# Designs tried in a protein design chat: VH-VL binders against q8ixk2r445to577. Part 262

Target 1, 133 residues: q8ixk2r445to577
Amino acid sequence: FFGMLQNKGLTDYCFDYNPPDENQIVGHQVILYLCHGMGQNQFFEYTSQKEIRYNTHQPEGCIAVEAGMDTLIMHLCEETAPENQKFILQEDGSLFHEQSKKCVQAARKESSDSFVPLLRDCTNSDHQKWFFK
Short names: E, the ipSAE of ESMFold2; O, the ipSAE of OpenDDE; V2, 0.75 times the mean of E and O plus 0.25 times the DockQ between their complexes.

## First folded at step 11 (VH-VL)

Design f87 (framework fv_axatilimab; at its last look DockQ between E and O 0.80; V2 from the best seeds 0.56)
Fold by OpenDDE, look of step 11:
Parts: sequence; C-alpha cells; structure tokens
Structure f87 (fold): chain C 133 residues (1-133), chain A 120 residues (1-120), chain B 107 residues (1-107)
Amino acid sequence: as target 1 above (133 residues)
Amino acid sequence: EVTLKESGPALVKPTQTLTLTCTFSGFSLSTYGMGVGWIRQPPGKALEWLANIYWDDEKYYNPSLKNRLTISKDTSKNQVVLTMTNMDPVDTATYYCARLYYGDYYFDYWGQGTMVTVSS
Amino acid sequence: DIQMTQSPSSLSASVGDRVTITCRASQDIRNYLAWYQQKPGKAPKLLIYDASELQSGVPSRFSGSGSGTDYTLTISSLQPEDFATYYCQQYYSWPYTFGGGTKVEIK
C-alpha cells in the first residue's frame, strides 16, 4: 500500500511529514494535516516488512516509536526493520504497533488546526481507522 | 484510583479574586500527557469550560474569561490552582476540576465540585 | 467558537423506553465529542468519548453515534438510575463547549 494515509474519523486528514531540513529527515514528529495530494510530504508506503516508509528522500525514513513515547518519530529505515518500526495495518483499518501493542489514533494536539497520530489503547474508534488513498 | 478534590472559599465578595485549588491523586502532572481542567456550572445551568493546564505547563483559557483567569500547577503537591479576578454575582457557580489526557481532550475523572457564591 | 445545540432540553420517559438525545455542532467536529451524565448534586460522569466509544464501566445500554455535525446519545432501555441530565461536549476546537443539556425525567 502507498499514497496518502488518511484517517477515517478525522475526515480529510492524512499523515504528514515535513522536516525543516530535507537533507536531515530523521528525528522529527509525524503529524496530521489536511490531505492535499501535493508534494511528497504526505506520501507513505506500507511495506512487507511492516514499515511505514517516508519515501521522499534518500536515505529513506521509517516511522518509529521511541521508548516511553506515544508519538511517531521518523528514523532511518534499516535493512531489517527494528521492532519499534513494525506496524500492522489490519483489515478493519486499525494501525497496530507491535512492540507497544497499541493502536495509532488521530488526536488533537494544541488547536483545531493541529493534530497528531498518537499511540493509544486499541478501540473501535474511527480515529484509529486508516486507509491509503 | 484517580481522585480530584476542589477547595477554596464558599463565599467571595464582588470585585475580589477567587482562588481555587484542585488536589488530586492516582496520577501525576509529571507524567507525559496528563492534564487538569476547570469547569463551572451555575445553578440550574449548563457547563462552561474555564481553563486547562498540562504536564508541560501548557495552558489554555476560555477566551471570554481569559483576562480574568490564571491557572498554575504544583506538581510536587499534585495541585492545580485557578485564580479568577473581579468576581461578580454572575460568577456564582459550582466549580469542578477534572482530569484529561493529551490528545484525548475529554474529562474522564471529575472532582465533586465546590460551590462558590459571589455576594456582598 | 463552536456552538453545541442539544435537543430536546427535556423529555419525559418511562423505565424501559428507548431514549435518544441529539447534539448538533455549528461545524464539523470530526467525532471529537463526549457525552456526560449528571445527577443532581453530583459531578458529571463520562459516558461516551470519540462520539461512539463507551467509557469503561458504563452500561452497554448507552451508545453514541453520528458524524460531522450531528451526533446522538441513545439509551436503549431506560433504567431507574438513568434519570438525569445529559450533556454533550466538543473537544475539536478551543474553547471547549458543551451542549445546553437534556433532562431526562420520569413520566
């Protein structure tokens, strides 16, 4: 699967990554932004290694969850996907993080214009449902 | 077990400043994501959100009352304090503090509330 | 600010009745909606969050539905302990805003 990763509950919002330096893409938080289908900031790929890749620049970035955190942070992809970078996009649309055993949820951050994906206990909330568009 | 309890004066004179303290247990504002908010309810009326404070000291206020409100925390005491200046009889209400979590901005645990009457 | 219009303001029902309360937002709040129950002299109690998720410990006869601007709280079979006032709350945008409340009374 590839393209924009869009949330069901938070309608019209997609995974978005826009690092300040295009030559240094790791270490920043993945956010949610209105799906615009422009540029590469919203283009992601779900791989057979269960990675969510940011395939805009080389080297490629992969979404990871750091220890003790509930945010999604961009790391470099590795030849073998580390445990903290493995996700299961399930049939029902839930995005499950294997290591934490939690689901990715669209959450409000600071304002109505600021949202982020966060790890939360898995529920049937539409805010935890995702699809590639 | 999560608990919250409001404390402060039951009676305030007009133009005076109200200071309320929320003392909580079962969670800490040193924990990432934790927050505490204040909500008030005039007798027989609907609920009105006042202010939130979070673990990172981020604060949010109701714009209609922002110039009168100040929220602060003492993490070591598990307390959140709300001050409201220039009180008026219209501010007579039950004041609640409640817990919320970053990204989940609903209130899952509430204090019992404390009634504040503004009268000369 | 987002206005939350709750209806009806009050209703009379009997034990066993199906009760539906509506909450309409002035704009799309993207399922960031909670429902609370409040009994006289008590603090509000969280029932539903994210429009349809049942809070732990809440009876299954309570359910939430809706999307966009229109949301509903349903009590499938009203029980004696359910007579109370119910409020909706949006948390999509600052400031948080509540509905005007719906008092469910005994018929």
Scores: ipSAE 0.315, ipTM 0.813, lowest interface PAE 1.7, mean pLDDT 93
Fold by ESMFold2, look of step 11:
Structure f87 (fold): chain C 133 residues (1-133), chain A 120 residues (1-120), chain B 107 residues (1-107)
Amino acid sequence: as target 1 above (133 residues)
Amino acid sequence: EVTLKESGPALVKPTQTLTLTCTFSGFSLSTYGMGVGWIRQPPGKALEWLANIYWDDEKYYNPSLKNRLTISKDTSKNQVVLTMTNMDPVDTATYYCARLYYGDYYFDYWGQGTMVTVSS
Amino acid sequence: DIQMTQSPSSLSASVGDRVTITCRASQDIRNYLAWYQQKPGKAPKLLIYDASELQSGVPSRFSGSGSGTDYTLTISSLQPEDFATYYCQQYYSWPYTFGGGTKVEIK
């Protein structure tokens, strides 16, 4: 799949990546922002290796979760996807992180108007349901 | 089993500083994402959120009260402390501490609460 | 701040009745809503989160539904232990706010 990865419960919000330095795309957190389809910040590819790839710019980035963390951080893609970069987009729309056994959930960043994807115990919440638009 | 318990004075005079301690067990603030918050309820009125503190020592305050509130933690003692300055009779309420996870801003376990009366 | 308005403020019901309580937010809160039960002299107890997710240990007669600005808590068959005051809480927008409560009393 390629396009905007949208949350079902937090309607009209999409995965968004806007690193402060376009020459250093690694190490920054993926956010959720109102879906707009403008520019390159909201287009991601879900690959056969189960990566969520930011490939509208070079070098290509792949979403990862670092050990013991719950935030989604941009790493460089590798020829063979590391385990921490593998997400299963399930038939029910849940986005399962295989290594941690947790699901991606849309959550508010406290004391701000920003939202972020975070790993949480899997539930049936619409905040854990995702689809490409 | 997760438990929380509030302790502090039952009676405070106007202008004094209130100090409340939340002592908890069954979880630790060393756990990634874990937090404790304070909520109060004046007699017969709605609940009001006061402050949250998280495992990483980040702190968040209700903006209506931010200049009066300070929250801190002692992870080794499983304690969270709230101070509230310049108490007034309108601050008379039951004060609760409660557990939450960062990102999930609802409270899954609450203490029994402690009633604080502010009067001269 | 998002205002949360509960309706009714109180109701009387008999054991076995189906009870519906509503909560209206002053703006779309995108299902970031929790329901709590509070008995006299006790702390609130979490029942429902994310508008419709049942908290562990809560009886299945409790359910939550709704979207946008309008949310409901339903008790499918009221039990003696369910006579209490119920509060909704939004956590879509900081700071978090609670409804004024709905008291469910014995008819």
Scores: ipSAE 0.650, ipTM 0.888, lowest interface PAE 2.0, mean pLDDT 91
ESMFold2 (binder alone), look of step 11: mean pLDDT 93; pTM 0.932

Design f88 (framework fv_axatilimab; at its last look DockQ between E and O 0.91; V2 from the best seeds 0.81)
Fold by ESMFold2, look of step 11:
Structure f88 (fold): chain C 133 residues (1-133), chain A 120 residues (1-120), chain B 107 residues (1-107)
Amino acid sequence: as target 1 above (133 residues)
Amino acid sequence: EVTLKESGPALVKPTQTLTLTCTFSGFSLSTYGMGVGWIRQPPGKALEWLANIYWDDDKYYNPSLKNRLTISKDTSKNQVVLTMTNMDPVDTATYYCARLQYGDYYFDYWGQGTMVTVSS
Amino acid sequence: DIQMTQSPSSLSASVGDRVTITCRASQDISKYLAWYQQKPGKAPKLLIYDASELQSGVPSRFSGSGSGTDYTLTISSLQPEDFATYYCQQYYDWPYTFGGGTKVEIK
């Protein structure tokens, strides 16, 4: 799928990537922001390699979770998807991270006006349900 | 088995500083994402959130009480300490410590609570 | 601050009754809501998180529902151990705030 990746429970919020230096897209956290479809920050592709690609820029970015962490961070895509970049978008809308065996959940950063996707134990919460528009 | 227990004085005088210690077991604040918070409940009234501290030493305070509260931890002792300055009779309450995970700002395990009375 | 209004403030019910408690937020909290049970002299116990997810070990007679500003806790068949005060809590925004409570008493 390609488009804006939206959360069911946190309505009208989408995956968003806005690196402070557009020439250094690696190493920053993916956030959730109100869906708007303007510019290039909210368009992602779910690939046959189970990647979530930020591919409107070169070099292409792929969402990853580093070992022992729960935050979604931009890495460079590789020819063969590394295990930490593999997500399964399941029929029930859950977004499962294969390496960690955890699901992506919408959560607020504490004491902040920002929301972020984080890994958590899988539940049926609508905060763990995602879809493309 | 996760347990938490509050300790500190049962009685303080107005203007004094309250110091409360939460001692816990069954989890560690060295574990990524883990946190401990403090909540109080005046007799017969609703609960009020006070402060949270997390495994990475990040600290967050209720804005209405920010200038009066300090939270700290000793991970090796499984302890969290809350201090509240300039106590007043309106601060009379049962004080609880409780566990949470960053991102999930609800409390899944609570201590039994400790009653603190502020009186001259 | 997000105000949480619970209703009713108290109710009387018999064992076996269906009990419904309402919590209304002053703004949309997008299902960032928890329910707690508190018995006299005891600490609160988490029942429900994310509006509708049961905490481990909580009986299935408890359920939560709602969205936006309006949320409910339902006890499908009240048991003797369910006579308590129930609180909602929002964690959409800081400070995290609690409702005023609903006391469920024996009729």
Scores: ipSAE 0.717, ipTM 0.905, lowest interface PAE 1.4, mean pLDDT 92
Fold by OpenDDE, look of step 11:
Structure f88 (fold): chain C 133 residues (1-133), chain A 120 residues (1-120), chain B 107 residues (1-107)
Amino acid sequence: as target 1 above (133 residues)
Amino acid sequence: EVTLKESGPALVKPTQTLTLTCTFSGFSLSTYGMGVGWIRQPPGKALEWLANIYWDDDKYYNPSLKNRLTISKDTSKNQVVLTMTNMDPVDTATYYCARLQYGDYYFDYWGQGTMVTVSS
Amino acid sequence: DIQMTQSPSSLSASVGDRVTITCRASQDISKYLAWYQQKPGKAPKLLIYDASELQSGVPSRFSGSGSGTDYTLTISSLQPEDFATYYCQQYYDWPYTFGGGTKVEIK
């Protein structure tokens, strides 16, 4: 699967990554933004290694969850996907993080214009359902 | 078990400052993502959100009352304090503290509430 | 601020009745909506979050639905303990705002 990763509950919002430096793509948080499909910021790939890959640049980035955190951070992809980069996109649309045993949820920040994907206990919430478009 | 309890004066005079304390257990504001909010309810009226404070000391206020509100926490005591200046009879209400989580801004556990009457 | 318009303000029903309460937001709140139950002299109790997710311990006769600006709380078969006031709350944007409430009274 590849393309825009869009949330069901938070309508018209997609995974978005826009690092400040194009030559340094790791270490920043993945956010949610209105789906526009323009440029490179919203193109992701779900791989056979269960990675969510940001492959618009080389080296390629893979979404990871750091220990003790609930945010999605961009790391470099590895030849063998590390445990903290493994996700299961299930048939029902839930995006399950294997290591933390949590699901990715579209969440509002305490600001008027910001949304982010966060790890939360898995529910049947539409905010935890995702699809590639 | 999560519990919260409000404490403070039941009676405040107009123009005085109200100080309420929320004492909680079953969770900690040292835990990532945890927050406590205050909500009030005038007698027979609807609920009104007042302020939130989170584990990282981030604070948010209702804009309509922001200039009158101050929220703070003492993590070691499991307490959150709300102060409201220049009280008026219109501020007479039951004041609640409640737990929330950053990113999930609904309140899953509530204190029993404390009635505050503003009168001369 | 996002205005939450709740209707009706009150209703009378009998045990066993199907009860429906509506909450309309002044703008799309993307299912960031919670429902609370409040009994006289008591604090509100969370029933539903994310528009349709049932809080743990809440009876299955309670359900939430809706999207965009329009949301509904349904009690499939009203029980004696369900007579109370119900409130909706949006948490799409701050300040978080509540509906005006719906008092469910015994007929």
Scores: ipSAE 0.832, ipTM 0.937, lowest interface PAE 0.7, mean pLDDT 95
ESMFold2 (binder alone), look of step 11: mean pLDDT 92; pTM 0.934

Design f89 (framework fv_axatilimab; at its last look DockQ between E and O 0.06; V2 from the best seeds 0.00; counts 0 for: pae E 12.2 > 2, placed apart)
Fold by ESMFold2, look of step 11:
Structure f89 (fold): chain C 133 residues (1-133), chain A 120 residues (1-120), chain B 107 residues (1-107)
Amino acid sequence: as target 1 above (133 residues)
Amino acid sequence: EVTLKESGPALVKPTQTLTLTCTFSGFSLSTYGMGVGWIRQPPGKALEWLANIYWDDDKYYNPSLKNRLTISKDTSKNQVVLTMTNMDPVDTATYYCARLRYGDYYFDYWGQGTMVTVSS
Amino acid sequence: DIQMTQSPSSLSASVGDRVTITCRASQDIRNYLAWYQQKPGKAPKLLIYDASELQSGVPSRFSGSGSGTDYTLTISSLQPEDFATYYCQQYYDWPYTFGGGTKVEIK
């Protein structure tokens, strides 16, 4: 699968990645932002290794969760996907992080109109449902 | 047809509290994602965003004015109310309410505006 | 806060002219930019959202372009009803901020 990764419950919001330094794509948090159709910062690929890849530049970035954290951050992709970079996009739309046994949920930053994807206990909430557009 | 209309006093004295009401039709704040915001414009000057309120009662304020602003809604009456404390002559402006959607932080329908003068 | 700088602050043009107005953001706003038209004594009217998308009912002579920090509004053939002040607005991050405006006047 590839394209914009959109939330079902928070409609019109997509995964978005725009690091402050275009030549350093590692270590910054993935956010949610209005799906704007341009695709450069909102183009992701879901691979057979269960990676969510940021394909704007080489080397490619892969979304990861560091130990003990709930945030989705960009790491370099590896030839064999490490466990913290594996996400299962299930038929019901849930996006399951295998290592943590948690699901990706659209969440609001406190006192802001900004949104981010975070790991939470899995539920049937539409805020935990995702699809590629 | 979407319409919004501001109402409130045209003149307030310094230190008084301004209360403005936005009455709208053609949409409801019971609808997922709907919001209303307030923007002001001093005479001959640029627009300044003040506050937003959304269908789920989430509220956002311009941080330079946060301690002076309160926004609230009455969904059944299609009304949004803005209160601004401790008015000063620099707050003289036309005040607009406008519609937005959660996620789309631009304003697609605006009221006609109401001029508020702070003097004497 | 993200500062929005418009240029020019005013311009004079004739009916039929091509008019270009520039808006510069103090940082990358990833095309989260809107343009508004305001006529004297009236409320602003949304023209363009997401840098380049025309709002419903806006004439096709209006177009938006740009990316990163630099954005433009173009009127391909100025009409009598287009003499107004134009504002840009970023909505990349809180607080939302507007440009200082560009007044388009009759030459």
Scores: ipSAE 0.007, ipTM 0.562, lowest interface PAE 12.2, mean pLDDT 87
Fold by OpenDDE, look of step 11:
Structure f89 (fold): chain C 133 residues (1-133), chain A 120 residues (1-120), chain B 107 residues (1-107)
Amino acid sequence: as target 1 above (133 residues)
Amino acid sequence: EVTLKESGPALVKPTQTLTLTCTFSGFSLSTYGMGVGWIRQPPGKALEWLANIYWDDDKYYNPSLKNRLTISKDTSKNQVVLTMTNMDPVDTATYYCARLRYGDYYFDYWGQGTMVTVSS
Amino acid sequence: DIQMTQSPSSLSASVGDRVTITCRASQDIRNYLAWYQQKPGKAPKLLIYDASELQSGVPSRFSGSGSGTDYTLTISSLQPEDFATYYCQQYYDWPYTFGGGTKVEIK
């Protein structure tokens, strides 16, 4: 799967990554932004290694969850996907993080214009449902 | 077990400043994501959100009351303090503190509330 | 601010009745909606969050539904302990706002 990763509950919002320096793409938080289908900031790929890749620049970035955190942070992809970068996009649309055993949920940050994906206990909330568009 | 309890004066005179303290247990504001908010309810009326404070000292206020409100925390004492200046009889209400989580902005645990009457 | 219009303001029902309470937001709040129960002299109690997720410990006779601007709290079979006032709350945008409340009274 590839393209925009869009949330069901938070309608019209997609995974978005826009690092301040295009030559240093790691270490920043993945956010949610209005789906616009422009540029590469919202283009992600779900790979056979269960990675969510940011395939805009080389080297490629992969979404990871750091220890003790509930945010999604961009790391470099590795030849073998590390445990903290493995996700399962399930049939029901839930995005499950294997290591933490939690699901990715669309959450408001500071305002209605600022949203982020966060790890939460898995529920049937539409905020935890995702699809590629 | 999560618990919260409000404390402060039951009676305040007009123009005076109200200071309320929320003492909680079962969680800590040193924990990532934790927050405490204040909500008030005039007698027989609906609920009104006042302010939130989080583990990282980030603060949010109701815009209609922002200039009158100050929220602070003492993590070591598990306390959150709300001050409200220039009190008026219209501010007579039960004041609640409640727990919330950053990203989950509903209140899952509430104090019993403390009634504050503003009168001469 | 987002206005939450709750209806009805009050209703009378009997034990065993199906009760429906509605909440309408002035704009799309994208399921960032919670429901609370409040009994006289008590603090509100969280029932539902994210429009349809049941808070732990809440009886299954409570359910939430809706999307966009329109949301509903349903009590499938009203019990004696369910007579109370119910409030909706949006947390999509600042400031958080509550509905006007719905008092469920004994018929």
Scores: ipSAE 0.859, ipTM 0.945, lowest interface PAE 0.7, mean pLDDT 96
ESMFold2 (binder alone), look of step 11: mean pLDDT 93; pTM 0.936

Design f90 (framework fv_axatilimab; at its last look DockQ between E and O 0.05; V2 from the best seeds 0.00; counts 0 for: pae O 7.2 > 2, placed apart)
Fold by OpenDDE, look of step 11:
Structure f90 (fold): chain C 133 residues (1-133), chain A 120 residues (1-120), chain B 107 residues (1-107)
Amino acid sequence: as target 1 above (133 residues)
Amino acid sequence: EVTLKESGPALVKPTQTLTLTCTFSGFSLSTYGMGVGWIRQPPGKALEWLANIYWNDERYYNPSLKNRLTISKDTSKNQVVLTMTNMDPVDTATYYCARLYYGDYYFDYWGQGTMVTVSS
Amino acid sequence: DIQMTQSPSSLSASVGDRVTITCRASQDISKYLAWYQQKPGKAPKLLIYDASELQSGVPSRFSGSGSGTDYTLTISSLQPEDFATYYCQQYYSWPYTFGGGTKVEIK
């Protein structure tokens, strides 16, 4: 699967990554933004290694969850996907992080009009449902 | 200034189809994040959400009424239309259309509502 | 569906009183909760969104709080124009659902 990763509950919001330096793509947080399909900052790929890959740059980036965190951070992809970069996109649309045993949920960023994907306990909320478009 | 206004018949017979039109101004359903929803309220009762439609033509329905509801939009006319089939006296209510803003699924602007009575 | 239970269904208060209305969800709704005010013969008016965010133009005497399943609307000092019915609404999951309403009447 590839393309824009869109949330069902938060209508027409997609995974978005726009690092300040295009030559240094790691270390920043993945956010949610209105789906526009423009540029490369909303193009992601779900791979056979269970990665959510940001493959618009070389070296390629992969979404990771750092220890003790609930945010999604961009790391470099590795030949063998590390445990903190493995996700399961299930048939019901839930995006499950294997290591933390939590689901990715669209949430409002505190004291902001912006939104971010966060790890939360898995529920049947449409805010935890995702699909590629 | 954002405004919405409902229009349609005040009286519908049982088994007939209700068609309501929401005409709005101050925003457009061609704009990202814009949506319009319908909510009804029987006299002296609580609010019930019916359906939403968004700028990208995505539509959502209350599952309890989904088989009876159809929502559509005409962006060029700034209108949203709701049809509800097989009306029954229990469907007597004030029907509102309201705006949703940029993925915030609360309704920030409402029409004045239109009373629909279902009676033979 | 998520059920929203408001309490009380009605209350009597005087101008200047502190008024508290409670809304309980049948499950955790993660602050995806809005409050509306409705006066007789009028459409609902948005007061609070995301549990505690005050809608623009709404007086500061209105406030929202809560998390998980329990939420509260507070009017710090009731004014004459505040006598109305108040509704909560969850938008955590489809379908959206409203509380049964709380009518604030003059004592």
Scores: ipSAE 0.017, ipTM 0.650, lowest interface PAE 7.2, mean pLDDT 92
Fold by ESMFold2, look of step 11:
Structure f90 (fold): chain C 133 residues (1-133), chain A 120 residues (1-120), chain B 107 residues (1-107)
Amino acid sequence: as target 1 above (133 residues)
Amino acid sequence: EVTLKESGPALVKPTQTLTLTCTFSGFSLSTYGMGVGWIRQPPGKALEWLANIYWNDERYYNPSLKNRLTISKDTSKNQVVLTMTNMDPVDTATYYCARLYYGDYYFDYWGQGTMVTVSS
Amino acid sequence: DIQMTQSPSSLSASVGDRVTITCRASQDISKYLAWYQQKPGKAPKLLIYDASELQSGVPSRFSGSGSGTDYTLTISSLQPEDFATYYCQQYYSWPYTFGGGTKVEIK
């Protein structure tokens, strides 16, 4: 799938990546921001390797979750997708992280106006449902 | 079995500092994402969130009370401590501690509560 | 701060009745809404999170629905043990706030 990755429950919020320096794409957290489709921060590709790629930079970034963590951070894509970069976008819209066996959920950072995608135990919550538009 | 229990004085005088301890079992603040919060309920009134503390020692306070509140933890003792300064009769309430996970800012297990009366 | 307004403040119903309690937020809270049950002299008990997800161990006669600013808790067939006050809580925005409560009295 290809485009802006939107949350069903958190109305009009999309995956967004805005590293402080476009020359240093790796190591920063993916956030959720109001969907706007302007610029290149909200374009992602879901690949046949189960990756979520940030398509607007060379080399391309792939979303990862480091062992024992729950935040989605940008790594460089590799020829064969590492296990920590594999997500299953299921028919019901859930976004399952294979290595951790957890689902991606829209959550607020406490005491902040920012929302972020985080891994949580899988539920049927609309906050764990995602679709491309 | 997850349990939490509040302890502290039942009566404090105006201007005094209240110190409450939450002792819990069945979970640990060493677990990634785990947190404990404090909520109070004046007699016959609605609940009010006070503060949260998490496994990574991040601490968050209700902005209306932030200069009066301090929250801390001792992970090895399974304890969280809330301190509230400059108590006033309007602070009379039942005080609860409760468990939450970061990102899920609702409380799935609660202590039985401790009643604190503030009077001269 | 997001104000949560519950309606009604109280109601009386018979065992077996379908009961609906509403909670209105002062702004869109995008289903970041929990429901709690509190019996006299007891702490609140979580029933529903994320507007519609049933907490483990909660009877299936409880259900939640809603979106935007308007949310409901439904008890499909009221039981004697459901006598309690029910509270909603939003966790969309800092600080997290609770509704004023709805007292359910069983005759």
Scores: ipSAE 0.739, ipTM 0.910, lowest interface PAE 1.4, mean pLDDT 92
ESMFold2 (binder alone), look of step 11: mean pLDDT 92; pTM 0.934

